# VH-VL binders against Uncharacterized protein aq_532: the designs that were tried, part 12

Target 1, 203 residues: Uncharacterized protein aq_532, of Aquifex aeolicus (o66814)
Amino acid sequence: SDYLLRAESLFSQLKDANAKEETPYLYGKVKGYYEAIKLYAVEYKEDRIKTLFTLMSKNTKKAVRGAYTEREPLTELITFEPRVYFEEYCDGIMDECFYEKHYEKEKFIELVDYFSLKRRVEFLRNHEGKYCAPFDFGMAEALFNAVSLELMQEKPDEKVLIALREKLEPILVMAEEKLRYAMKKELPCYRNRLSEHIGYWKP

## First folded at step 26 (VH-VL; from Jd with heavy chain S33A)

Design Mb
Fold by ESMFold2, fold request of step 27:
Structure Mb (fold): chain C 203 residues (1-203), chain A 121 residues (1-121), chain B 107 residues (1-107)
Amino acid sequence: as target 1 above (203 residues)
Amino acid sequence: QVTLKESGPTLVKPTQTLTLTCTFSGFSLSTRAMGVAWIRQPPGKALEWLAHIYWDDDKYYYPALTNRLTITKDTSKNQVVLTMTNMDPVDTATYYCAHTEFNDYFPFDYWGQGTLVTVSS
Amino acid sequence: EIVLTQSPDFQSVTPKEKVTITCRASQSIRSYIHWYQQKPDQYPKLLIKYASQSFSGVPSRFSGSGSGTDFTLTINSLEAEDAATYYCQQYYSYPWTFGQGTKVEIK
């Protein structure tokens, strides 16, 4: 399949709708999925590329429609919920026993610091990230969704997880700093939105 | 794991300057998003946020006390220092330091035991 | 500055019964509120953040709810160790402020 070329063609629809300016959160999310697709293309992970393209295409349609209707909803947040279990460890044969908490796929969760990423994305989502850092938040959310989807695989790919994490971190940092600044200064995107469609923070 | 401890004088005369030190372990102010706050509580009364500082030296003060408060950090010592000038008997309170993390909802999630500071002549 | 008004100031409750504490903000704070527990002569401890998220290690009998100006902390079945003063705290706007507290005693 040539999903990469098809993904690139979606940007002409976004350009025609002026989505970068009208729906910057969804535009960022589409861009984030596109960046994830490019990473997976390098690793020849075609099944994941198809999944990401479906998400990218859906968000493109919402961005185009949103630009026309002046509405920009939050879209999917995909979270991996690992099973938790406790492992009993006895120092001697039945003499002293301790419980140790474990997660399925613990190695991969720790590799990307997944629980921290999840809390940080949810923090942005819950605190006007869509308005105060729309492009960066949208892009971070899509890359985070890609991390979640990889962790859901039977055998997560460590190279892909590392690459996604490395691309995600600076974008997430930028969104977080824009939000903290907006809250401290009580910028219009945070406190005094003229409408929910025009309260975006601009650098 | 995370622990904080307040230290400084317990008795201060009116007009004197109070200096309190928060010493902590289990986290570092070299770590992004981490911060330390000071909160006080007059005997039998509500809690009052005074100031906080983040790892990047970004500082926040209670507006009515900005002229009296200075918050600083020493990352290598795991210490945060609060200085409050021109103390008055109404400033008698237990002073707490607390950990916070801005991208985890800004909570005061771990507190020191507090130190009672009495202001009297 | 945002004023948080708690109700009631005090309540004495028999063990195993439900405790409800309300916090009313002087303006909308969305859901940007935390709840703390302070036992006599102790430091405060975080219970609930962001209106309804339980902090690590907090018993499931504690829950929070609300949005806008009206918020509630609920203890579904009061235990002896829950005798304390409870505070709400907003982080929507500086200065960050606390409610006046609600003292809960075991009858």
Scores: ipSAE 0.732, ipTM 0.881, lowest interface PAE 1.3, mean pLDDT 91
Fold by OpenDDE, last read:
Structure Mb (fold): chain C 203 residues (1-203), chain A 121 residues (1-121), chain B 107 residues (1-107)
Amino acid sequence: as target 1 above (203 residues)
Amino acid sequence: QVTLKESGPTLVKPTQTLTLTCTFSGFSLSTRAMGVAWIRQPPGKALEWLAHIYWDDDKYYYPALTNRLTITKDTSKNQVVLTMTNMDPVDTATYYCAHTEFNDYFPFDYWGQGTLVTVSS
Amino acid sequence: EIVLTQSPDFQSVTPKEKVTITCRASQSIRSYIHWYQQKPDQYPKLLIKYASQSFSGVPSRFSGSGSGTDFTLTINSLEAEDAATYYCQQYYSYPWTFGQGTKVEIK
């Protein structure tokens, strides 16, 4: 894919800018999008690749241009908002009816446990995840965004959703553990929102 | 559906040890991010956080009571136990156990009915 | 420990009126605060999560706002069933602490 070659060029720019150390959140974000693009490339989903590449490019530009030093900006968080509908169930004996709430694409939502993922990512976003686990959080957000985008498709790809979920889960867990530890110990990344997190984490 | 229920003695003599058990359902402490906390409330007074425990056996205590409190879990029984030593009449209160989850903003979203513990000679 | 001070301690309000309860933290806690409702002889119930997020099943007349040190719980139009004591609670740092409570009675 032409986009894969272009994605490699973006990573070269990140290396030249020392983005992994200087802008770890954005570096993680770009890395996450690159991983998602690779998954879509296997399935020949060019429309998804194009969208993710655009997001990857935007975050790359921010990483390269800025020496934010403890002020990395939060970038896009994409969430899927499913339409809600209700099914009526009636008891023929008691002549009573009740309604059960359902969502569009419920099968796929359940497949990836989407609402749980959304809650977890938002938790990190709202609790200084970009300071205490910038790389992991950035990467997790990107992969989550890919999941959301896939769910927005008319026909979501089950194989890609599973692959994204499998890649996202360990990264999300790592981010959560780092943040939980930082909160417990009241580390500078948590109390002072300092990005100087290197050396603070204990496995 | 998440439910919690406190059990234990309702009357304790001064200097004795209080042991309370929280039995819960609808969730498991084998599940990552799950936790159970103990909160007490003296009659007509405010709520006071005492302790909580998470799935990985991480424990937290109110500092002024750390030397008196012990919290443990039995995942297989869906139980959390709170032990408080050297009870005093000032410890008379309704004791609650509550559900919490760290990746959901640490809310006490589900509570037991509470159990009144009276410390008296 | 972080001290949470609520105001007022007591309020007698006519039905349909607006009720405002404030909670002030001794230091910044960002938005790491929850609100609870406790009716007489009942256990506390979660109302607002993370300063402004309504918990499931909570009537829309309840809302939360604020950040840093000053927080507010608002009941837009008081109903008789809202007679209760309300508590704020922070989880920014250990030990977790509650406010002293605000008792709301119906006039």
Scores: ipSAE 0.887, ipTM 0.956, lowest interface PAE 0.6, mean pLDDT 94
Fold by ESMFold2, last read:
Structure Mb (fold): chain C 203 residues (1-203), chain A 121 residues (1-121), chain B 107 residues (1-107)
Amino acid sequence: as target 1 above (203 residues)
Amino acid sequence: QVTLKESGPTLVKPTQTLTLTCTFSGFSLSTRAMGVAWIRQPPGKALEWLAHIYWDDDKYYYPALTNRLTITKDTSKNQVVLTMTNMDPVDTATYYCAHTEFNDYFPFDYWGQGTLVTVSS
Amino acid sequence: EIVLTQSPDFQSVTPKEKVTITCRASQSIRSYIHWYQQKPDQYPKLLIKYASQSFSGVPSRFSGSGSGTDFTLTINSLEAEDAATYYCQQYYSYPWTFGQGTKVEIK
């Protein structure tokens, strides 16, 4: 679809701004959305591609602006908040009743292990993932947002969810391992964030 | 359902080596991000973190005790072992093992019942 | 090594009243703090992680707040089973350390 060609053209703007070096978190996020768009293009789902392209385009604009202004904010985290219901179960053999907690779209949530993904992305976001693993964290965040958006659909596509999860997992792992190492060694990205953006002063 | 249980001697003489085993169920150290920690509590005093080990054999020790502590795991037996050398009466404490998960905010979310280790002549 | 200082050391509170426990860190630990409850002769139980996130199965009367150096655990209506010692614990920097504890009793 023409969204693929338009998405590919956004990288020209990123290259001109040196965004890969200047705004690595946002660059990674743009790339993550691009990877999600490519997955959806194989499935011919134009409406879902449009949403992802809008997010990709907005993050591209922020990456370019950030490269010129030396600012790189965290951007959107999209979470699916499922409705909860309780199912009463009575054991007729023992005449005892129990309440079981269930979520809407439970099988889709379980298919991607969504609550674990959400927790892991939030962990990175809350513990300097933007500074200690910017490319991988940005990509992971975008792919996670794509998972959330798919779960928000009336009928989530299982094949797409599996593909997104498979792409997301190794990227999350890499970001998590970089962060754990940075925390253990107390690297500047974790303890002294400003040193990543400011050179050492001279007398 | 996660459970942990500490085992080992309850009485140790000064200068001896303490070996404690944590046996657990409901999780495995073959599972990524999982870890087991050792925490002690002297009678009537605060908790003190000693060491922990992750599924990938990454190990952490309380710095002042690093020459006395060794933590190891046996994934197939669901066990983690803590060895502490040169025991002294000040090391008298209840020793706990606990589950942790590094990409879930590093909590000590499930604990064993603890075992009191008394160090005396 | 980061020192966590809890206040008060001891608190006797009438049932149904609010309990407030503070934990002050010797330097900023951002929000990298957990809270535990230890009843007499029992092992500790996790209540709150990452300053304010309730652990599974923890009653809603327990809440946590704060960032930087100042943190608070609140029990909004004390119940009899809440009589315990409460500990804060930081994971910002190794070695990981606990506060000295706050003992809460029913008045």
Scores: ipSAE 0.745, ipTM 0.888, lowest interface PAE 1.3, mean pLDDT 91
Fold by OpenDDE, fold request of step 27:
Structure Mb (fold): chain C 203 residues (1-203), chain A 121 residues (1-121), chain B 107 residues (1-107)
Amino acid sequence: as target 1 above (203 residues)
Amino acid sequence: QVTLKESGPTLVKPTQTLTLTCTFSGFSLSTRAMGVAWIRQPPGKALEWLAHIYWDDDKYYYPALTNRLTITKDTSKNQVVLTMTNMDPVDTATYYCAHTEFNDYFPFDYWGQGTLVTVSS
Amino acid sequence: EIVLTQSPDFQSVTPKEKVTITCRASQSIRSYIHWYQQKPDQYPKLLIKYASQSFSGVPSRFSGSGSGTDFTLTINSLEAEDAATYYCQQYYSYPWTFGQGTKVEIK
């Protein structure tokens, strides 16, 4: 894929700009998108790659341009909102019916445990994850966005969803552990929102 | 459905040790992010957080009571135990255990009915 | 420790009226606060999570707002069943702490 090659080049440029140290959240996010693109490339999903590449490019530009003197800005969080429908079960009498709640694409939602992922990512986002675990959080957020985008497809790809989930889970756990530690020890990244957490957290 | 239930003595003499057990269902402390907390409430008074324990055996205590409190878990039995030493009449309260979860904003979303513990000679 | 001060301590309110309860933190706790309802002789029940997120099953008349040091629980139209003591609780830092409670009675 042409986009894959361009993504590789873009990520290389980000490395050259020392973005990992200067803008770790954005670096993580760009890396997350890059990893997602690689997964889609294996499945020849050009439309998804194009979308993710666009997001990757936007975040890369922010990372390269922004010698942020203060704080990295949060960028996009994409969530899938499934339609809800109810199945009616009646015992031959219209007055004796019960309803079962279902979601569109329920199989895929359950496959990746999407609501749990969403909650966890939002938790990190709302609890200074970009300060206490900027790289991991950024990467997790990007991968989550890819999951959301895949669920938005008319026919989500099960294989890609599984691959994304498998990639996302360890990173998400790492981010959560770093944040949990920061909260426990009241580290500067947590109390003062300083991205100077390096050296404070020990696995 | 998540349920919790406190059990233990309802009467304790001063200087004795209180041991309360929280038995729960609907979740497991083998599951990451899961936790159980103890909260007490003296009669007619406000709620007071005492301690909580998480799936990885991470423990937190109210500082003023740290030397008196011990929280442990038995994952296989779905139980959390709170011990409090050197009980005093001032410790008379209804003791609750509650479910809490990291990455879900640490809410006490499910509570036991509570057990009234009276400290009296 | 972070001290949460609720206001008022007590309210006697006519049904269908609006009830406002304030919780002030001794320092900024961002949005790391929950609200609970406790009826007489019952265990506390979660109402609002993370300052403004309604817990499952909570009537829409309950809402939470605020950030930093000032938080508000609102009952837009009080029902008889809402007679209870309400508590705010922070998890910003250890130890976790509760407000002193606000008792709401039906006039």
Scores: ipSAE 0.881, ipTM 0.951, lowest interface PAE 0.6, mean pLDDT 93

